# VHH binders against Uncharacterized protein AF_1994: the designs that were tried, part 24

Target 1, 207 residues: Uncharacterized protein AF_1994, of Archaeoglobus fulgidus (o28285)
Amino acid sequence: SVTVGHTTVYYTNVPDAKAEVLAGYLQEEFGFTSDTDILLSMSGNEYEVRIPSSYSSPSEVEESFKVYFALLASRVSEEVFFGSPVKLVLVTHQNDELFAVKNQYSFEKAGRVFVYFKGVDREQAFNLANYLESLVGENYDWDVIFEQSEGVYHVVPFVGINDASELTPEMENSYQSMATELEDVLGGDVVVHLVNFEGYEVAAFEG
Short names: E, the ipSAE of ESMFold2; O, the ipSAE of OpenDDE; V2, 0.75 times the mean of E and O plus 0.25 times the DockQ between their complexes.

## First folded at step 14 (VHH; framework vhh_8fcz_2)

Design j4 (from j1 with K103G T104S; at its last look DockQ between E and O 0.84; V2 from the best seeds 0.78)
Fold by ESMFold2, look of step 14:
Structure j4 (fold): chain B 207 residues (1-207), chain A 118 residues (1-118)
Amino acid sequence: as target 1 above (207 residues)
Amino acid sequence: QVQLVESGGGLVQPGGSLRLSCAASGRQFYYWHMNWVRQPPGKGLEWVSGISSSGGSTTYADSVEGRFTIIRDNDKKMVYLQMTSLKTEDTAVYYCARQWGSGSYDYEGQGTQVTVSS
């Protein structure tokens, strides 16, 4: 096993160095203050990472945490395992599965703007990240999903409002302008979908 | 890199009021249910109040219901505990913590001392 801070990774069929990188990544990501035992294995070409928690049943896992966990799987794939397939499993202390996700996106960033992308070029994802960073600055944490379907680019920023009734005219104008400008940045039709941190769409703006 | 920093504690008389603050860093905060927990002198940790990631659901320990209010500002990455009608038994170190299971809480800060005394 290998330990960084309070995070110990027990691993099978994985190089020592990768287990240590994972331990450091999860220690920093979760900030564990109690000793936490992570199980890491590889079967075929997929890494499986089992993360213990004190949840006792799947229904107790909050929807917002599930959204976060799904995004984290993509970051772990990219930053720890160089884009390899990753399955993150939230478990009980008895190693019973509560919730599992596989990495769904590739990952790119500019400053603290994180772009999770699928079906688009990495260069476009980086251009999107740079554009968004230019709006909010290098120290603003922003998670954004970026996909293409049926010839349309879908830009999905996570936002701190919970439903459409919280939109102000200023927000509507800002996101409409963003949608319009992104058509030039990305070179095609764009829809901007505002999604709350529980994963529900609250508004959409066509470029 | 997750950081939670508590502040706003102090010495107050019984019946007084205080507002505690918790400053968070990192994108993880947006997705967390958050809690205040406290440790009275010489005692174990006890849960005080919780708030959902959206701020739409709040919960309170029976001992503080009606006296304390938990508030969340996701734009500023802040959680607050507005305390009123303070009693000597509210004396404790108060910690801001994320939800990490059924009745389990993860905190990292030094906490902030609240002392209710004449």
Scores: ipSAE 0.675, ipTM 0.847, lowest interface PAE 1.0, mean pLDDT 90
Fold by OpenDDE, look of step 14:
Structure j4 (fold): chain B 207 residues (1-207), chain A 118 residues (1-118)
Amino acid sequence: as target 1 above (207 residues)
Amino acid sequence: QVQLVESGGGLVQPGGSLRLSCAASGRQFYYWHMNWVRQPPGKGLEWVSGISSSGGSTTYADSVEGRFTIIRDNDKKMVYLQMTSLKTEDTAVYYCARQWGSGSYDYEGQGTQVTVSS
């Protein structure tokens, strides 16, 4: 085992260095203030990371947390395991599975903008991240899913809007402008999908 | 690491009002349910109020229901607790805490002291 802060990683069939990096990463990510035991293993080419929680049943796990956990899986894959497949498993203190997710996206970032991308080049993801970084307010963070389907770029920022009625005309104009500008940035058709932190789309803007 | 910094506490008379603030760091905040908890003198930690990540759902302890209002501002990564009709029994150190399972909370802040006294 290896311990960083309050995070202890118990591992099998994984290099010591990977376990140590994971321990530090999760300590930083979750900010554990009490001793927390993480289980790290490898099955085939996939790393499995079991993270304990105080949830008692799967139904107690919030949708927003599931979204977060899914994004985390992609980040852990890229930043800890250098792109290797990762399965994050949220478990009870008794090691019963509550929620599991595999990394779905590659990960790129520019400042406070994190881009989770699939089906697009890393360069495009980076361009998107840089563009959005120039727009993001101070002390605000953006998680954005970035995909391409049938020649159309889908840019999906997570936003604190839960209903379309919450969009002001100013906000609508801003996101419409964003969609239009992104067509120049990315060199193709763009649709911006506003998704709340629970993963539900609330609005869309075509470039 | 995720940081939570509470502020806004003070001395108030019974029936008075006070607004607590919690400043959060880290993008994790957007996805986490947040809570206010408090520790009265000589007593253990007790849950006060909770709010979902979107702010669409709020819950309160019976002891504060109708008097306290929890609000979050994801744009600013802030959580607030508007307290009205304060009672002496509301005296406690108040903490902002993330949800980490049923009835479980995690926080690193120093808390903010609320004292209700005539």
Scores: ipSAE 0.856, ipTM 0.941, lowest interface PAE 0.4, mean pLDDT 94
ESMFold2 (binder alone), look of step 14: mean pLDDT 80; pTM 0.810

Design j5 (from j1 with T59Y; at its last look DockQ between E and O 0.62; V2 from the best seeds 0.72)
Fold by OpenDDE, look of step 14:
Structure j5 (fold): chain B 207 residues (1-207), chain A 118 residues (1-118)
Amino acid sequence: as target 1 above (207 residues)
Amino acid sequence: QVQLVESGGGLVQPGGSLRLSCAASGRQFYYWHMNWVRQPPGKGLEWVSGISSSGGSTYYADSVEGRFTIIRDNDKKMVYLQMTSLKTEDTAVYYCARQWGSKTYDYEGQGTQVTVSS
């Protein structure tokens, strides 16, 4: 086992260095304040990370947390395991499975903008991240899903809006402009999908 | 590393009002339901209020329902607790927490002291 802060990683068939990096990564991510035991194993080419929680049943796990956990899987894959497949498993203190998710996206970042991308080149993801960073600067964290389907780029920023009625005219204009500008940045048709932190689409803007 | 910092506590008379603030760090905040909990003198922690990640849903303990209002600002990564019609039994140290009772994901800050006294 290896311990960083309050995080102890118990591991099998995994290099010591990977376990140590994971321990530090999860300590920073979750900010554990009490001793927490993480189980790290490898099955085939996939790393499995079991993370204990205070949840008692799957139904208690919030949808927004599931979204968060899914994004985390992609980050852990890229930043800890250098792009290797990862399965994150949320478990009870008795090691009963509550929620599991595999990494679905590659991960790229520019400053505080994190782009989770699939079906597009890393270069395009980087261009997107840089563009968005130039808009928000150092004042805002942003998670964005970036995909391509049938020749159309889908840019999906997570936002704190639950209903389209919450969009002001100024906000609508800003996101419409974003969609238009992104067509120049990415060199193709773009649709911007505003999604709340529970994973529900609130509005869409075509470039 | 994710941090939570509480503020806004103070001394007030019964029937008075206070507004507590919780400043959060880390992008995790956007996806986490947030809670206020409190610890009265000589007592254990008790849940006060909760708010969903999007702010669309709010929850209150029976003891504070109708008197307290929980609000969050995701752009500023802030959670607030507006307290009105304060009672002596509201006296406690108030904490902001990811999930009440969670030992794995909660950050234990310093809390903020609220004292209601004549």
Scores: ipSAE 0.826, ipTM 0.919, lowest interface PAE 0.5, mean pLDDT 94
Fold by ESMFold2, look of step 14:
Structure j5 (fold): chain B 207 residues (1-207), chain A 118 residues (1-118)
Amino acid sequence: as target 1 above (207 residues)
Amino acid sequence: QVQLVESGGGLVQPGGSLRLSCAASGRQFYYWHMNWVRQPPGKGLEWVSGISSSGGSTYYADSVEGRFTIIRDNDKKMVYLQMTSLKTEDTAVYYCARQWGSKTYDYEGQGTQVTVSS
């Protein structure tokens, strides 16, 4: 096993160095203050990472945590395992499965703007990240999903409002301008979909 | 790195008001349900209030419902506890904590002391 801070990774069929990187990554990500035992294995070219929690049943896991966990799977895949397939599993302290997710996206960033992308070029994901960073600055944490389907770019920023009743005219104008400007930045038709941190769409703006 | 820092405590008379603040760091904050928990003198931790990640749902212990209000500002990564009609029984160290299980709350700060005395 390997330990960084309070995070200990027990691993099978994985090199020591990758287990150590994972331990450091999860220690930083979760900030564990109590000793936490992570199980890491690889089977059939997929890494499996089992993370214990004090949830007692699947229904008790908050929807927003599931969204976070899904995004984390993509970051772990990219930053720890160089894009390899990753399955993250939230478990009880008895190692019973509560929730599992596989990485669905590649990952790019500019400053603290994180772009999770699928079906688009990495260069376009970086262009999106850079554009968004220019709007909010280098110290703003922003998670954004970026996909292309049927000739349309879909840009999905996570936003800090609960539902459409919290939208102001100023927000609407800003995101409409963003959708319009992104058509030039990305070179095609754009829809910007605002989602809350539980993953529910609040509004959409066509460029 | 994730951190939670509490402030705003103090000495107040019964019936008074205080507003506690919790400053968070890291993008993980956006996805956490957040809670206030407290430790009265000589007693264990007790849960006070909770709020969902987007702020759509709020929850209160029976002993504080109607007197305390939990508020969340995700843009500023802040959680607040507005306390009114304070009682001597509210005397405690108050901690801001993330949800990490069904009834498990992780806190990292030193807390903020609230003392209600005549």
Scores: ipSAE 0.683, ipTM 0.853, lowest interface PAE 1.0, mean pLDDT 91
ESMFold2 (binder alone), look of step 14: mean pLDDT 81; pTM 0.820

Design j6 (from j1 with G50Y; at its last look DockQ between E and O 0.82; V2 from the best seeds 0.72)
Fold by OpenDDE, look of step 14:
Structure j6 (fold): chain B 207 residues (1-207), chain A 118 residues (1-118)
Amino acid sequence: as target 1 above (207 residues)
Amino acid sequence: QVQLVESGGGLVQPGGSLRLSCAASGRQFYYWHMNWVRQPPGKGLEWVSYISSSGGSTTYADSVEGRFTIIRDNDKKMVYLQMTSLKTEDTAVYYCARQWGSKTYDYEGQGTQVTVSS
């Protein structure tokens, strides 16, 4: 086992260095204040990371946490395991599975903007991240899903809006402009999908 | 490392008002349900208020219902607790805490002292 802060990683068939990096990464990510045991294993080419929680049943796991956990899987894959497949498993303190997710996206970042992308080039993802970084406020972080389907780029920022009625005219104009500008940045048709932190789309803007 | 920093506490008379603030770091905040909890002198931790990650849902302990209001600003990564009609029994150290499981909380901050006294 290896311990960083309050995070102890118990591991089998995984290099010591990987376990140590994971321990530090999860300590930083979750900020555990009590001793927490993580289980790290490898099945084939996939790393499995079991993270304990105080949830008692799968139905208690909130949708926003599921979204977060899914994005985390992609980040862990890229930043800890150098792009290797990762399965994150949320478990009870008795090691019963509550929720599991595999990394779905490659991950690229520019400053405070994190882009989770699939079906597009890393260079495009980087360009998107850089563009969005120039727009983001100083105290705001962006998680953005970036995909391409049928020749259209789909840019999906997670936002703190739960209903379209919450959009002011100024906000609408800003996101519309974003969609238009992104067509120049990405060199194709763009749709911006505003999604709340529970994963529900609340509005869309076509470039 | 993700941090939560409380502020806004102080000394007030019964019937007075205070507004507590919690400053959060890290993008994790956007996905966390948040709570205010408090620890009265000589007592254990007591749950005060809950707000969902989106801010669309709030709940309160019976003891503070109708007097306290929890608010979050995801743009600023802030959580607030507006306290009105304060009572002596509201005296406590108040903490901002993330939800980690059903009605379980994790907090790292030092808290902010609220004292209600004549």
Scores: ipSAE 0.811, ipTM 0.924, lowest interface PAE 0.5, mean pLDDT 93
Fold by ESMFold2, look of step 14:
Structure j6 (fold): chain B 207 residues (1-207), chain A 118 residues (1-118)
Amino acid sequence: as target 1 above (207 residues)
Amino acid sequence: QVQLVESGGGLVQPGGSLRLSCAASGRQFYYWHMNWVRQPPGKGLEWVSYISSSGGSTTYADSVEGRFTIIRDNDKKMVYLQMTSLKTEDTAVYYCARQWGSKTYDYEGQGTQVTVSS
């Protein structure tokens, strides 16, 4: 096994160096202050990472945590396993499965703006990340999904409002302006979808 | 590394008020439910209050309900505990903690001391 801080990774048929990178990544990501044992294995070409928690049943796992866990799977795939398939499994201390996700996206960033993308070029993901960083600055944490469907770019920023009733005219103007500007930045039709941290869409703006 | 930093404690007379602050780092904060827990002198940790990741749901321990208010500001990554009508029983080190399970709390800060005495 390998330990970084409070995170110990137990692994089989995985290079020591990758297990150590995973241990460090999860220690930094979760900031564990209690000793935490992670199980890492490979089945076929997919890495499986089992992360213990004190949840007792699947129904106790909140939607916002599930959204976070899904985004984390994509970051772990890209940053620890060089884009390889990854399954993250949230488990009890008895290793019983509570929730599992597989990585869905590739990953790019500018400052603290994180762009999770699928079906678009990495160059365009860079362009989106840089554009958004220019709006919010280098120290603003922002998660954004970016994908293409039927010739339309879908830009999906996570936002701190829960439903459409919380939209102000200033927010509407800002996101409409963003949608319009992104058509030039990305070179095509754009829809900006605002989602809350539980993953529900609260508004959409066509460029 | 993710950090939680508590501040705003101090010495207060019974019946007084204080506001505790918790500064968080990292985007994980947006997705986490947050808690205040406290450790009275010579005792173990006690749960004080909870707030959901959206800020729309709060709960309180019976001993503080009606006197304490938990608030979060996700844009600033802050959690607050507004404390009023303080009692000597409220004397403790207070910690800000993320929820990590049904009744498990994960905290890293040094805490902030609240002392209520005449």
Scores: ipSAE 0.570, ipTM 0.806, lowest interface PAE 1.4, mean pLDDT 90
ESMFold2 (binder alone), look of step 14: mean pLDDT 82; pTM 0.833

## First folded at step 15 (VHH; framework vhh_8fcz_2)

Design i1 (from j2 with T99M; at its last look DockQ between E and O 0.88; V2 from the best seeds 0.77)
Fold by ESMFold2, look of step 15:
Structure i1 (fold): chain B 207 residues (1-207), chain A 118 residues (1-118)
Amino acid sequence: as target 1 above (207 residues)
Amino acid sequence: QVQLVESGGGLVQPGGSLRLSCAASGRQFYYWHMNWVRQPPGKGLEWVSGISSSGGSTTYADSVEGRFTIIRDNDKKMVYLQMTSLKTEDTAVYYCARMWGSKTYDYEGQGTQVTVSS
């Protein structure tokens, strides 16, 4: 096993160095202050990471945590396992499965703007990340999904409003301007979808 | 590094008011259910209040319902506890905590002391 801070990774069929990187990554990500045991294994080409929690049943896991966990799976895949398939499993302290996700996106960033992308190339994802960082600065935490379907770029920023009634005219103007500007940045048709932290769309703006 | 820092405690008379603050770091805050817990003198931790990641759902212990209000500001990564009609039994160290499950609260800070006495 390998320990970084309060995070200990027990591993099978995985190189020591990757287990250590995972331990450090999860210690920083979760900030565990109590000793926490992570199980890491590889079967076929997929890494499995089992993360313990005090949840006692699947129904107790909040929707926002599931969204977070899904995004984390993509970051772990990219930053710890160099893009390899990853399954994250939330478990009880008795190692019973509560919730599992597989990475869905590749990952790119500029400052603290994180872009989770699919169906677009990395250079476009990086251009999007840089554009968004130019708007909010290098110290703003912002998660954004970026994908293309049916010839349209879909940019999905996570935002701190719950429904459309919280939109002000200034916010609408700002996001409409963003959608329009992104058509030049990305070189195609764009829709910006605002999503709350529980994963529900609250507004959309066509460039 | 994820950190939670509490402030705003003090000495107040019964019937008084205080507002506690919790400053959080890291993007994880946006997705986590947040709580206030407290430790009265010589006793274990007890849950006080919780708020969903969006701020749309709030819950309170029976002993504080109607007197305390939990608020979050995701843009500033802050959680607040507005306390009114304070009683001597509210005396405790108050901690901001994330919920890692229904029975366990994970907290890091030193807390903030609230003392209600004449």
Scores: ipSAE 0.615, ipTM 0.821, lowest interface PAE 1.1, mean pLDDT 89
Fold by OpenDDE, look of step 15:
Structure i1 (fold): chain B 207 residues (1-207), chain A 118 residues (1-118)
Amino acid sequence: as target 1 above (207 residues)
Amino acid sequence: QVQLVESGGGLVQPGGSLRLSCAASGRQFYYWHMNWVRQPPGKGLEWVSGISSSGGSTTYADSVEGRFTIIRDNDKKMVYLQMTSLKTEDTAVYYCARMWGSKTYDYEGQGTQVTVSS
């Protein structure tokens, strides 16, 4: 086992260095203030990371947490395991599975803008991240999903609104302008999809 | 690492008002339902209020319903607890907490003392 802060990683068939990096990463990510045991294993080419929680049943796991956990899987894959497949498993204190997710996206960042991308190249993801960073600055955390389908770029920023009625005219204009500008940045048709932190789409803007 | 820092506590008379603040770090905040919990003197932790990640849903313990209001500002990564009509039994250390289940919490701050006394 290896311990960083309050995070202890118990591991089998995984290099010590990876376990240590994971321990530090999860300590930073979750900010554990009490001793927490993480189980790290490898099955085939996939790393499995079991993270304990005080949830009692799968139905207690909020949708927003599932979204977060999914994004985390992608980040862990890229930043801890250098792009290797990762399965994060949320478990009870008795090690019963509550929720599991595999990394779906590659991960790129500019400052505090994180772009989770699929079906697009890393360069475009980086360009998107840089553009978004230029808009919001380095002090704004922003998670954005970036995909391409049938020649259309889909930019999906997570936002703190739950209904389209919460959009002010100023916000609408801003996101519309974003969609238009992104067409120049990315060199193709763009649709911006605003999604809340539970993963539900609130509004869409076509470039 | 991720931090929760509570503030705004103090000494107030019964019937008074107080606004607590919780400053959160990290993007994780956006996705977490946030809660206020408190620990009265000589008692265990008790849940006070919760707010969904997007702020669209709020819940309160029966003991504070109608008196307390939980507010969330994701842009500032803040959670607030507006307390009104305070009672002596509201005296406690208040903590901002992430919920890891229906009855358990994960808090990282040192808490803020609220004392309601004549």
Scores: ipSAE 0.852, ipTM 0.938, lowest interface PAE 0.5, mean pLDDT 94
ESMFold2 (binder alone), look of step 15: mean pLDDT 80; pTM 0.812

Design i2 (from j2 with T99I; at its last look DockQ between E and O 0.62; V2 from the best seeds 0.69)
Fold by OpenDDE, look of step 15:
Structure i2 (fold): chain B 207 residues (1-207), chain A 118 residues (1-118)
Amino acid sequence: as target 1 above (207 residues)
Amino acid sequence: QVQLVESGGGLVQPGGSLRLSCAASGRQFYYWHMNWVRQPPGKGLEWVSGISSSGGSTTYADSVEGRFTIIRDNDKKMVYLQMTSLKTEDTAVYYCARIWGSKTYDYEGQGTQVTVSS
């Protein structure tokens, strides 16, 4: 086992260095203030990371947490395991599975803008991240999903609104302008999809 | 690492008001339901209020319903607890907490002392 802060990683068939990096990463990510045991294993080419929780049943796991957990899987894959497949498993204290997710996206960042991308090249993801960073600055955390389908770029920023009625005219204009400008940045048709932190789409803007 | 820092506690008379603040770090905040919990003197932690990640849903313990209001500002990564009509039994150390399940809490802060006394 290896311990960083309050995070202890118990591991089998994984290099010590990887376990240590994971321990530090999860300590930073979750900020555990009490001793927490993480189980790290490898099955085939996939790393499995079991993270304990006090949830009693799968139905207790919030949708927003599932979204977060999914994004985390992608980040862990890229930043801890150098792009190797990762399965994060949320478990009870008895090690019963509550929720599991595999990394779906590659991960790129500019400052505090994180772009989770699929079906697009890393350069475009980086360009998107840089553009978004230029808009919001280095002190704004922003998670954005970036995909391409049938020649259309889909930019999906997570936002703190739950209904389209919460959009002010100023916000609408801003996101519309974003969609238009992104067409120049990305060199193609763009749709911006605003999604809340539970993963539900609130509004869409076509470039 | 991700942190929660509580502030705003103090000494107030019964019937008074107080506003607690919780400053959160990290993008994790956006996705986490946030809660206030408190620990009265000589007692264990008890849940006070919760707010969904988007702020669209709030819940309160029966003991504080109608008196306390939980508010969330994701842009500032803040959670607030507006307390009104305070009672002596509200005296406690208040913590901003992430809940990893039922009846258990995760908090990084030292809490803020609220004392309601004549």
Scores: ipSAE 0.840, ipTM 0.935, lowest interface PAE 0.5, mean pLDDT 94
Fold by ESMFold2, look of step 15:
Structure i2 (fold): chain B 207 residues (1-207), chain A 118 residues (1-118)
Amino acid sequence: as target 1 above (207 residues)
Amino acid sequence: QVQLVESGGGLVQPGGSLRLSCAASGRQFYYWHMNWVRQPPGKGLEWVSGISSSGGSTTYADSVEGRFTIIRDNDKKMVYLQMTSLKTEDTAVYYCARIWGSKTYDYEGQGTQVTVSS
């Protein structure tokens, strides 16, 4: 096993160096102050990472945590395992499965703007990240999904409102302007989809 | 690096009010359930209140329900505890905390002292 801070990774069929990188990554991500045991294995080309929690049943796992966990799977895949398939499994202290996700996206960033992308070039994801960072500054945490479907770019920022009734005219104008500007940045048709932290769409704006 | 910083404590009379603040860092805040816990003099940690990531669901320990209100402001990455009708039994160091990984709450700040005394 390998330990970084309070994170100990027990591993099979995985090089020591990768287990150590994972331990450091999770220690930094969660800032554990109590000893936490992570199980890491590889079968075929998929890494499985089992992360214990205080939850005792699947129904206790809130939707926003599931969204977070899914995004984390993509970051772990990219930053720890060089884009390899990753399954993150949330477990009880008895190692009973509560929730599992597989990485769905590649990952790019500018400052603290994180872009999770699929079906688009990394250069375009980088252009999107830089554009968004130019709007909010290098120290603003922003998670954004970026995909292309049927010739249309879909830009999906996570936002701090829960439903459409919370939209203000100022927000509508700002996101409409963003959708229009992104057509130049990305070189094609754009729809901006605002989603809340539970992953539900609250508004959409066509460029 | 994820950090939580508490403030707003002080000395107050029984029946008085205080508002505690917790400043958070890191994107994790947007997705996580947040809590207040406290440590009375010479005792272990006890849970006080929790709030969902959206702010739409709040929970309270029986001893504080009806007197304390937990609030979050996701834009500012802040959690607050509005305390009213304070009792001497509320005297404690208060910590802002997240639930993760184990039964022990993770907290990184030094907490903020609340003293309720005549």
Scores: ipSAE 0.591, ipTM 0.822, lowest interface PAE 1.2, mean pLDDT 89
ESMFold2 (binder alone), look of step 15: mean pLDDT 80; pTM 0.816

